VHH binders against p49116. Designs and how they scored, part 264

Target 1, 238 residues: p49116
Amino acid sequence: EGPLLSDTHVTFKLTMPSPMPEYLNVHYICESASRLLFLSMHWARSIPAFQALGQDCNTSLVRACWNELFTLGLAQCAQVMSLSTILAAIVNHLQNSIQEDKLSGDRIKQVMEHIWKLQEFCNSMAKLDIDGYEYAYLKAIVLFSPDHPGLTSTSQIEKFQEKAQMELQDYVQKTYSEDTYRLARILVRLPALRLMSSNITEELFFTGLIGNVSIDSIIPYILKMETAEYNGQITGAS
Key: E = the ipSAE of ESMFold2; O = the ipSAE of OpenDDE; V2 = 0.75 times the mean of E and O plus 0.25 times the DockQ between their complexes.

## First folded at step 20 (VHH)

Design ko7 (framework vhh_7n9e_1)
Fold by ESMFold2-Fast, scan of step 20:
Structure ko7 (fold): chain B 238 residues (1-238), chain A 119 residues (1-119)
Amino acid sequence: as target 1 above (238 residues)
Amino acid sequence: DVQLVESGGGLVQAGGSLRLSCAASGFTFDDYGMYWGRQAPGKGREWVSGISWSSGYTAYASSVKGRFTISRDNAKNTLYLQMNNLKPEDTALYYCATHTSASYPEDYWGQGTQVTVSS
């Protein structure tokens, strides 16, 4: 058969809200994050292998891995997002919240640890100079994870994950042939994604737009959206 | 349709230098790593050097390390190979190459540019 991903799935272009305000606010951060989340879900939805698993399995997979996909997207789009500037604004807001006694020291510690883990992850990916093909296949590896509780079709999911791993290996071995360690350096980054809290990601990036609903609860609705409606969310055209 | 067009080869004396160029089209150049390979007369294809999308990562075959430098210009969709201190054993047809989904399951190699190094 053909490759797991087409060249259209390798292309991953985030359209930022314009213009960036002179002082970053919750609205801009949330709109930027929402565009990345919708782009990531649209990317997953467009994969024929993903479609073949059926809607119930699709929903379960994305619910389980959206934070991993989102974090990979943050790393991939760090430059276009000015992610370092966004994270600095979040840190400043957290420090202001401490001064106003609005957050406990324990909560601040959890959030700061999450920001540190995110920065470390993004820095490691930048140092490896991960390209669009490599990011697409890393996202496919986390998407087609057969080990989430409650999944059906786990053998087929595992086959798609193995196909993703093999195609990534082939690419890396052809591109950097005598550097036999590059693939291992890349893959060893992935386990850290599962240790990052989706609840803290929601608080940092989605508080202004989600209200009192979780990302987990809206995923089934996003995946059921018509293409035009979905594209409107990605571009902010409304 | 992926196209890679190499240029810059020629005849050069041992110890000399050449700069190869590769014009890429038909795919989003800056989404992919690129590499150079070569095929010496009567031998199979050998990987020479690879470069990541933003030039932040490079790798070289042990036989060329320290003598060859790979680079790219994403604005021009062009890949380069600067070859210094050339040896007769570097004589080969040099290919610009990439691996996209359109080339699956194989990689794509251009037509090549001939490099001949005399004594």
Scores: ipSAE 0.843, ipTM 0.939, lowest interface PAE 0.6, mean pLDDT 88
Fold by OpenDDE, second read of step 21:
Structure ko7 (fold): chain B 238 residues (1-238), chain A 119 residues (1-119)
Amino acid sequence: as target 1 above (238 residues)
Amino acid sequence: DVQLVESGGGLVQAGGSLRLSCAASGFTFDDYGMYWGRQAPGKGREWVSGISWSSGYTAYASSVKGRFTISRDNAKNTLYLQMNNLKPEDTALYYCATHTSASYPEDYWGQGTQVTVSS
């Protein structure tokens, strides 16, 4: 029995929209986010273990963890995305809403805290200098989480998660042999992902593009999207 | 095909310095952490030092800490090991290595470069 992931799953390259505008408008932000989302979902789809779970289970699984996968993707692609600039732009756009008195004080606080959490998480991951291999397996651990409600095949999901954890452990132990706590330092970051609201993430990154359509509702479509369609989209051809 | 080619070894007196290089090819170099190991005559392989993909994190064996420095140049796909204040006990075949999914559960490693420290 081979590893859970292959080297093709380790590579995770996001292509940003081109050209980058002088002012990061809502469309640019949403397009960038959408590309990351699609990349993340298709990454999951390309995993044989994921395929083995079946379409219904796959959809449920991605619905449950898309925010976490997306956030890990943000962290991994933070430099390429200029995430700090994007987040600053989002804050600026939010200011317009504030001025128009469209948001309550409490909501503003929630959104700002969410942005802070995103920044902090990404910074923490950068500090750890997580590599592509580690990110791939962290995403796998997050993807194959059996503790979400409504999932089928939970035993199999758990097995895949364990496999991911073990393979990550092997990698870390071999690469950083005398640092016995690196794995723990990496894994302890995962709980932060579940403290982040998927609703707020959706609002910040996707509302300008999809309007009232939920990420949950489009996940089945994304997962069924042909590779050619995906490639066309990321290149701006469609 | 993954290839790792070590160089820079040689004979040096105790207290001397060497800089090892490892040229990597056949994989996306900056997606992986890299590490140095060594094998002394009659002994097993020993982990020496590891470095993360962007050099933001490094780790060292206690036996070489403070004397050795691991670094990398991702643009050149090259791993380095600066060895200062060398000791006779540092005498070994030094090899660079990485772990990829393709080699799982084993690692990729080169043929090594011999470092000999005379007393």
Scores: ipSAE 0.876, ipTM 0.950, lowest interface PAE 0.5, mean pLDDT 92

Design ko8 (framework vhh_7n9e_1; at its last look DockQ between E and O 0.63; V2 from the best seeds 0.67)
Fold by OpenDDE, second read of step 21:
Structure ko8 (fold): chain B 238 residues (1-238), chain A 119 residues (1-119)
Amino acid sequence: as target 1 above (238 residues)
Amino acid sequence: DVQLVESGGGLVQAGGSLRLSCAASGFRFSEYGMYWGRQAPGKGREWVSGISGDSSYTAYADSVEGRFTISRDNAKNTLYLQMNNLKPEDTALYYCATSEYSGRPEDYWGQGTQVTVSS
C-alpha cells in the first residue's frame, strides 16, 4: 500500500462568501461554517483509505468526528475566515439573546466556555505554526479514530490511523529535524478537541442556516453529493 | 443508469472457497470506491469489504479479515471478492455496491448472489 495521504490531500483551500458584509450577520457566519464543513467532509472523501471503508463506516466516522474535523479546519483556516472576528460576532449575537432572557445562566457559561476553548485551541495551533501537511495528518488521525462508540471494523480503522500517525512522524522528523519533540507537542493538542461539544458548535455556527436540522442528519447527504455541485453552489453564492 | 450484477455465489462446504464477481455499468467505474456487503438470514445488511477507485487501498470487516480478498479490474468494470476458508456464518446474500456521486443521497446495490456455507 502507498501512503495514506498524498500532496493532493494537503491542499485545503476555503473560499469565503463574497462580499463580506460590514456587519457579520448570522447568515454569513453560517454560510462560512457550512463551506468549511463541506470542504472537510469532501476532503475525507478524497482519501483512498476512506473510500475503501464503505458508506456506512464512512458516515459513522464522520458523524463521530465532524466536530473535531471542523475545529481543526477552523484552526487551519483561521486567517482566511477571520475567525476572531467571527467569534466576536457570535458573542455579540449571544449577548442579544441574553438580553432577551432566552438562555439560562448555566447555558451562557457553557457557550462562552466553548467559544473560549475554540479560541484557545486555534491560538495554540497558530503558536505551534502547524503546516498544511501536519494539519492533513492530524485530520486523518482524527478521522480514523477507532475509539468512538458504535464503530465497526475498528481494527481496520486503527490500521489507517496508525499509518497516518507514522506518516506524520516521518514528515515531522524529516521537515523539523531540529525540533525533536515537535511530534509530541502536536499530538498532545488532539485531546482538546474531545472536550468540545458538538452540540454547542452546531448551535453557534449552523443554527441560522439549517434550523432544526442536525449536522448528524445531513452528513450522509454531504458525503454523497458531487463536488461539482458543491463548487457550483459556492460560485452561485458569490 | 448505474447497474451492478453479482455472480459466483453457490453452495460450498466449510473451509471451501468461492470467488464473487460484480459487473458494473452506467458510471465511471474507476473513479469510485466499490464495496461488498452481505445480508444473512434474519440479519441486517453488513459491510464486508471495500476497495478504493484506484485499488490503492482495501479494507475488510473484522469477521473476514485474512480470509477474503477484494480486488477490481477497472478495464473490465468488474469487482471481485475472493473468499477463502469459508464458514457457516458467512452464509448470506452478497451485494456489490458503489456510491456514484450524482447529488443524490443513495447507494447503488446489485441484486446480490447467494452464498451458502454448509457445516
Scores: ipSAE 0.843, ipTM 0.930, lowest interface PAE 0.5, mean pLDDT 92
Fold by ESMFold2-Fast, scan of step 20:
Structure ko8 (fold): chain B 238 residues (1-238), chain A 119 residues (1-119)
Amino acid sequence: as target 1 above (238 residues)
Amino acid sequence: DVQLVESGGGLVQAGGSLRLSCAASGFRFSEYGMYWGRQAPGKGREWVSGISGDSSYTAYADSVEGRFTISRDNAKNTLYLQMNNLKPEDTALYYCATSEYSGRPEDYWGQGTQVTVSS
């Protein structure tokens, strides 16, 4: 077997909607997030190891980890997306309703805590100066998670995850030989991804495009799209 | 349109071996993952094994790992499943499947070939 990921899998280029509006709106935010989500799913389906597991397993893995992949993508593409500007716009919108209904206040607190966690994660990744190769392998580690219930090839998924971990280790040791503890600093960031709510991510980034439909429900359809359809979604052509 | 035709099933005693074949047509075979699934009497369909389009990666259900080997011949548009050390629990109708994008979320499945393992 060759490496788990090729140079093609390291390339991760997000094309933003144009033009950027003078004032950020829900449609622009949702379209930007949608492009990142589709790019992330196209990335996953292009991996030969992932392709070998079959559709039911692929759907189960992505349903379990899409929020982790999306969050890693937000961190990786933070500059291209102007993520800080998007989050500031969301915070401003939420603050305008903080003195409303009591239930609204409780919900806003949960959402603000989520935004804080997301900012902390993105800041920690930026401070570590995570490169494209490292992002690719971190995404592979979360994708090939063997601990989700209902999987039919748990031992094989675990082997693919271990291969991702091994290849990340080899890369870091070769590329950042002067920093003995870099790998450990990177890997301890991953548990934070599982503490972030996928429901809150949907509310913040996908409300304008998805409506009442959950990301979980559309995943099987996205994974089955033609390459041309993916390219249309990724670039916004339609 | 996509067509999958399985063959090679039969009756075999426990501990025996069989080799299944799947002849594929109607799509660019080498560009898509291929799979074997099975349906035992009175049970739902179970995924057994998969192989990437380029043959660089294979995967197996925990129940068959070490006993079954999936392979493909892209020049012949044919998928294979080598089954060794067969158990009565392997008795099932074995289906070939592809992840070919037909515009639907479900995989395309063939008609199957029967494997019966006597104890």
Scores: ipSAE 0.644, ipTM 0.856, lowest interface PAE 1.1, mean pLDDT 86
Fold by ESMFold2, look of step 22:
Structure ko8 (fold): chain B 238 residues (1-238), chain A 119 residues (1-119)
Amino acid sequence: as target 1 above (238 residues)
Amino acid sequence: DVQLVESGGGLVQAGGSLRLSCAASGFRFSEYGMYWGRQAPGKGREWVSGISGDSSYTAYADSVEGRFTISRDNAKNTLYLQMNNLKPEDTALYYCATSEYSGRPEDYWGQGTQVTVSS
């Protein structure tokens, strides 16, 4: 077997809706987030190791990790998305909801803490100047996590995760040979991803979906989309 | 319309070998992963093996690893499963599937091809 990821899996180009509205709104945020989600699913589906797993396993893996993949995508694309502006708009909206007593105080606290954790994560990745290869391997590590409940073929998934970890190590050692602690600094950021709530991510970025459906309920449909239809979702054109 | 036709099953003694084929049509075969599954009498369906579109990656259930080999010929739109050192517990109806194929009903998976391993 060759490398787990090739250069085609490193390219991660997000195209934003245009033009950017003067006042960010739920439609712009949801369209932007949807493009990132579909780009992340396209990325996962393009990996040969992922293709070799059964359809049920593919769905289970993505359901278990979609929020981690999405969060890594947010960090990677934070500047092109103007993520800091989006989060600031969401904070202002939450402050208005407090004044109108539309949300419970406990819920608002949970959401604000989540936003702070997300900002901290993205800032830490930016300060480390994580490159596209490193992001691709980090995404592969979270995708092929064998410890998610309900998985079959966990021995194969574990082997693929180990391969992603080894390839990340080799890449960092070769590319950043004089930064002895770079790999360790990168890896200590991963546990924060599992502390982020998928339900709150849905509320922050996906409230514009019709019917307020959960992302995990639509994942089987996204994974079964034909390539031409899927490419149309990435660009917003068909 | 996606069509998958399995063949190559039969009756074989323990320790024997069989090679299954799956003829595919109605989609761009080389762009998608392909899988073998099986259903033993009185049991649920079990994923057996899978292969990426370009054949660069394969995966196997623990119960068949080292004995079964999945392969594909993209020029012939055909998926294969070489089964060696067969055991009675490998007795099942074997079927193929694709990652592109979304219309597989829960209740059917084509006729499949029966593999029966006697002791």
Scores: ipSAE 0.550, ipTM 0.813, lowest interface PAE 1.7, mean pLDDT 84
ESMFold2 (binder alone), look of step 22: mean pLDDT 83; pTM 0.838
OpenDDE, look of step 22: ipSAE 0.826; ipTM 0.919

Design mq1 (framework vhh_7n9e_1)
Fold by ESMFold2-Fast, scan of step 20:
Structure mq1 (fold): chain B 238 residues (1-238), chain A 119 residues (1-119)
Amino acid sequence: as target 1 above (238 residues)
Amino acid sequence: DVQLVESGGGLVQAGGSLRLSCAASGFTFDDYGMYWGRQAPGKGREWVSGISWSSGYTAYASSVKGRFTISRDNAKNTLYLQMNNLKPEDTALYYCATHTPASWPEDYWGQGTQVTVSS
């Protein structure tokens, strides 16, 4: 049997809305995040193993893991996005909201803890100098998670996850041959992704969505889009 | 259309130095770890040295450690191998390649550049 991923799955190129506004606003942040989300779903759809599981299973998997895929994408694309600048703007807005008593202190604490966890995750990935192959396989490991409630075909999902782990190990041992503990340092970063709330991610990055639709509600439609529609979403208007 | 083109080989006396270059095109060079390998006539391929995408990690075969230095210039899509204190045993065809999982059906690699070390 062939490999789980190919060269096309390593390339992960985010095209940002242009020009970047002088002052960051909700619409620019939402558009940038939406492009990353669409790119991540298109990436998942392109995997033959993923397609083999069927539409219902595909929808369930992505609904369960979209926040993990999105967060890995934020880390991978942090420089292209100027993520540190976006997060600083969000923190500044939260500080202003505290002074104006517009948000509860308890909610602000939850959001700030989420931002700190996100910053810690992205900094750890940058410090580890994670490459494109490692990101592709980490995304595959979180995508093919057999432990989400309500999944069918869990045996096949587990097999694909184990295949992803095996191919990642093979790559790391070959490429980083003298760094014996590199794979362990990379894999222990993954549990942190599940500590981050998808609801808070929606509030931080997707508040500009019109019609007050949830990410859960749009996932089935995004997964059924034609390739041209995906490309339109990730490259921008007209 | 992936292409790797090696250059800089030649004839050199024992104790001498050579600098090899590998020009990459047709793929996003800075997404790939790269390595240098070599093959002497009638022998199998031997891994010589590897470098990560960012240059943050390098590794060397024990036979060349301390004598060879691998480096890359991502802005120029170029990989280098600085070879010092060359020995007759270093005589081989030197080629560059991408680091990919062993389970993948194809590696990108070049045609090689000949290095001959006389005693």
Scores: ipSAE 0.260, ipTM 0.676, lowest interface PAE 4.6, mean pLDDT 86

Design mq10 (framework vhh_7n9e_1; at its last look DockQ between E and O 0.01; V2 from the best seeds 0.00; counts 0 for: pae E 15.4 > 2, placed apart)
Fold by ESMFold2-Fast, scan of step 20:
Structure mq10 (fold): chain B 238 residues (1-238), chain A 119 residues (1-119)
Amino acid sequence: as target 1 above (238 residues)
Amino acid sequence: DVQLVESGGGLVQAGGSLRLSCAASGFTFDDYGMYWGRQAPGKGREWVSGISWSSGYTAYASSVKGRFTISRDNAKNTLYLQMNNLKPEDTALYYCATHTPSSYPEDYWGQGTQVTVSS
């Protein structure tokens, strides 16, 4: 059979809310993050192998890995998002919350550790100059993880993950033939994604969501959206 | 469809220099790494150099390291290979190449540009 992904899956272009405010606020951060989340979900649902697994499996996989996909998206889109500026604004807000005694010191430490892990991850990906092909296949490796609890189609998921690994290896081997260490440098970055808390990601980036909805609860609805609805969400059109 | 068109080859004396260009079209150039390969008469294709999408990462075959420099201009969809201190053993047809999902397990390369180095 043909390749796991198509050329359209390599192109991952985030459209930011415009204009960027002079002083960042929770609404701008939440809108930017929501656009990235919807782009990531639309990317996943457009993969034929993913569609072949069926709706129940699709929902289970995305619920298990959305934070990993989102974090890879943050790294890939860091420049477009001005992610360093967003993280600086979040840190400033946290420091003000300590002074005003609005958050516990233990919670602030957890959140700061998460931000430092995120910054280190993004810096490592930037240092390696990861391209669109490499990001697409890293996302596919993460998406087709057969080891999440409660999955029923684990053999088929494992087959797709192995296919993603083989196609990434072939690309790296062709592009950087005598650099025998590049693939290992890239793959060793992935375990860090599983150490990052989805609850803290929601707190940092999705605080502006109306109605106390969790990302876990909205995933089935996002995956069922028609293409026009997806486009409306990621561009802010109604 | 992906097209890669190489130019800049020619006849040059040992110790000389050449600059190869590759005009790319039919794909989103800045989403992919690019590389140069070559094929000498009677030999298989040999990888020469690769460059990442933003030029932040490069790699070179041991045989050309220190003599060749790979670069790219994403605004012009163009890949370059600056070749200095050329040797007779550098004589080959030089190809620019890329690998997209649609090419797997093969890759895309152009017709090539001939480089001949006289002793």
Scores: ipSAE 0.868, ipTM 0.951, lowest interface PAE 0.5, mean pLDDT 89
Fold by OpenDDE, second read of step 21:
Structure mq10 (fold): chain B 238 residues (1-238), chain A 119 residues (1-119)
Amino acid sequence: as target 1 above (238 residues)
Amino acid sequence: DVQLVESGGGLVQAGGSLRLSCAASGFTFDDYGMYWGRQAPGKGREWVSGISWSSGYTAYASSVKGRFTISRDNAKNTLYLQMNNLKPEDTALYYCATHTPSSYPEDYWGQGTQVTVSS
């Protein structure tokens, strides 16, 4: 049996909106985030193992892990996105809301902590110098997580996750043979993803674009989106 | 098609230095970690050094640590191995390698370049 992923799944190239505005407005941030989200979802969709699970199970998996996939995408694309600048801009926009007393002190704290967690996670991944192969398989491990509630075909999902883990292990072992702890250092970062609130992520990156529509509700539509439509959106051709 | 072409090997006296190069093509070079291996006559393949995609992380075999330096130029799709203070026991065919999903469960590696260290 062949590998879980192919070479095409290792490549993960995000195209940013152009031109970049002098001031990072909410629309630019949301558009950038949306492109990353679409790229991540379509990446998942392109995996044969994912396809084998069926539409209902696929939708459920993505609903369960989209925040984690998105966050891994942020980390992977941090340089291209100028993530630190985006996060700073988000904070600035948030300050306006704070001044208007729209948020409680506790909520402000939660949001700021979330931003901090995102920053720290991305920094930690950068320090590890995670490559495209490793990111691809980390995303696969996150995607094929059998421990989310309400999932069907959990045994098969678990099998795919194990396969992802094994192939990642093999890669790391071969590339860095005498560093027996690199895999562990990489995998130990995954728990941080589940400490991050999907609601807060949605609020920070997507509220300006989708309004009151939830990411959860649009996931089925994203997964059904034709590749041509996706490409058109990336290139700005509508 | 993935191609790895090693160069820079030769005959050198103990204590000398060599710099190996590996020209890579046929895959997205900066999406993958790379590593050097070597095979001495009558011995199996031995891992020598690995480097992450952006050179932010490097690893070395204990036998070469402090003497060898792995580096890469992603703009040139080239992997390097600077070998200093060479010893006779470093004599081997040196090869560069990578692993991609398409190579699974094997790795891609070149034909190698011969390094011979005389006493």
Scores: ipSAE 0.926, ipTM 0.974, lowest interface PAE 0.4, mean pLDDT 93
Fold by ESMFold2, look of step 22:
Structure mq10 (fold): chain B 238 residues (1-238), chain A 119 residues (1-119)
Amino acid sequence: as target 1 above (238 residues)
Amino acid sequence: DVQLVESGGGLVQAGGSLRLSCAASGFTFDDYGMYWGRQAPGKGREWVSGISWSSGYTAYASSVKGRFTISRDNAKNTLYLQMNNLKPEDTALYYCATHTPSSYPEDYWGQGTQVTVSS
């Protein structure tokens, strides 16, 4: 009943750690990425349809799609994050790991290919000039994906995804009435998100080039956080 | 059709320099990352260096770091590799490559340009 998203779900404002260091290091990159992750989880948790699915289903959905939501967040916030600069710093840290013989040639290829795919995705989204409403609906389409293994309530999840698609279609037709193919061009970009590796995203943004932390293991904790604690993680305010 | 054409190879003495070029056509060059690879006789392909679409990110194999510099000119659809302080072990067929959506999961690559370093 009613729209899947309201205007309160469109706002997606990332605040970067301050002050910015003279050169970007692993700690600054991890803090910046953590803020985006928490902002994305807070966004998902605020959606009434998501809340209606229950806590176990919520955890399963977010475990399945957090990397896609995070990647959409990177594209949406690329300018405020100075994502190009962050990726350059990550590559510099990767070069140090190569010099210290910490990574295999196969791993280096995998990591560089992932960085190139991420850059391609963000560039394509920037060229389409995706607005905040469109990003909100794209994130909803990704969140309510019924085809991940192990999900329950898949018919209800599919209905929510269909509703997100319908609302995006209505928004695009109203707002971009002279651009008949905009919706199709936008939706064609989404399959690339499924090819992004959550393992490599964790390595690039959350633990540094030489190690991993499992985002999967902390998702139940993040989804249960008090609102004040959540806001503190995102902005440093209560 | 995607086409990648390498040039600039040749014979050079150890300690010398060469600059390789790769002319690209058949795709939107400034949307994609590019890389150089090489293959010495009797060896498999070795990744040498990569560069992002905007030139904001570069990476190098440890064997060439500090001696080789990758660059690109998006206005000319051209990828470059400046090779300095060349060594006999740098002798190989050098090729440029890219990964586009139409090439997935394989890369497009050129025919290559031969670099031979003599002592």
Scores: ipSAE 0.000, ipTM 0.206, lowest interface PAE 15.4, mean pLDDT 81
ESMFold2 (binder alone), look of step 22: mean pLDDT 83; pTM 0.829
OpenDDE, look of step 22: ipSAE 0.882; ipTM 0.950

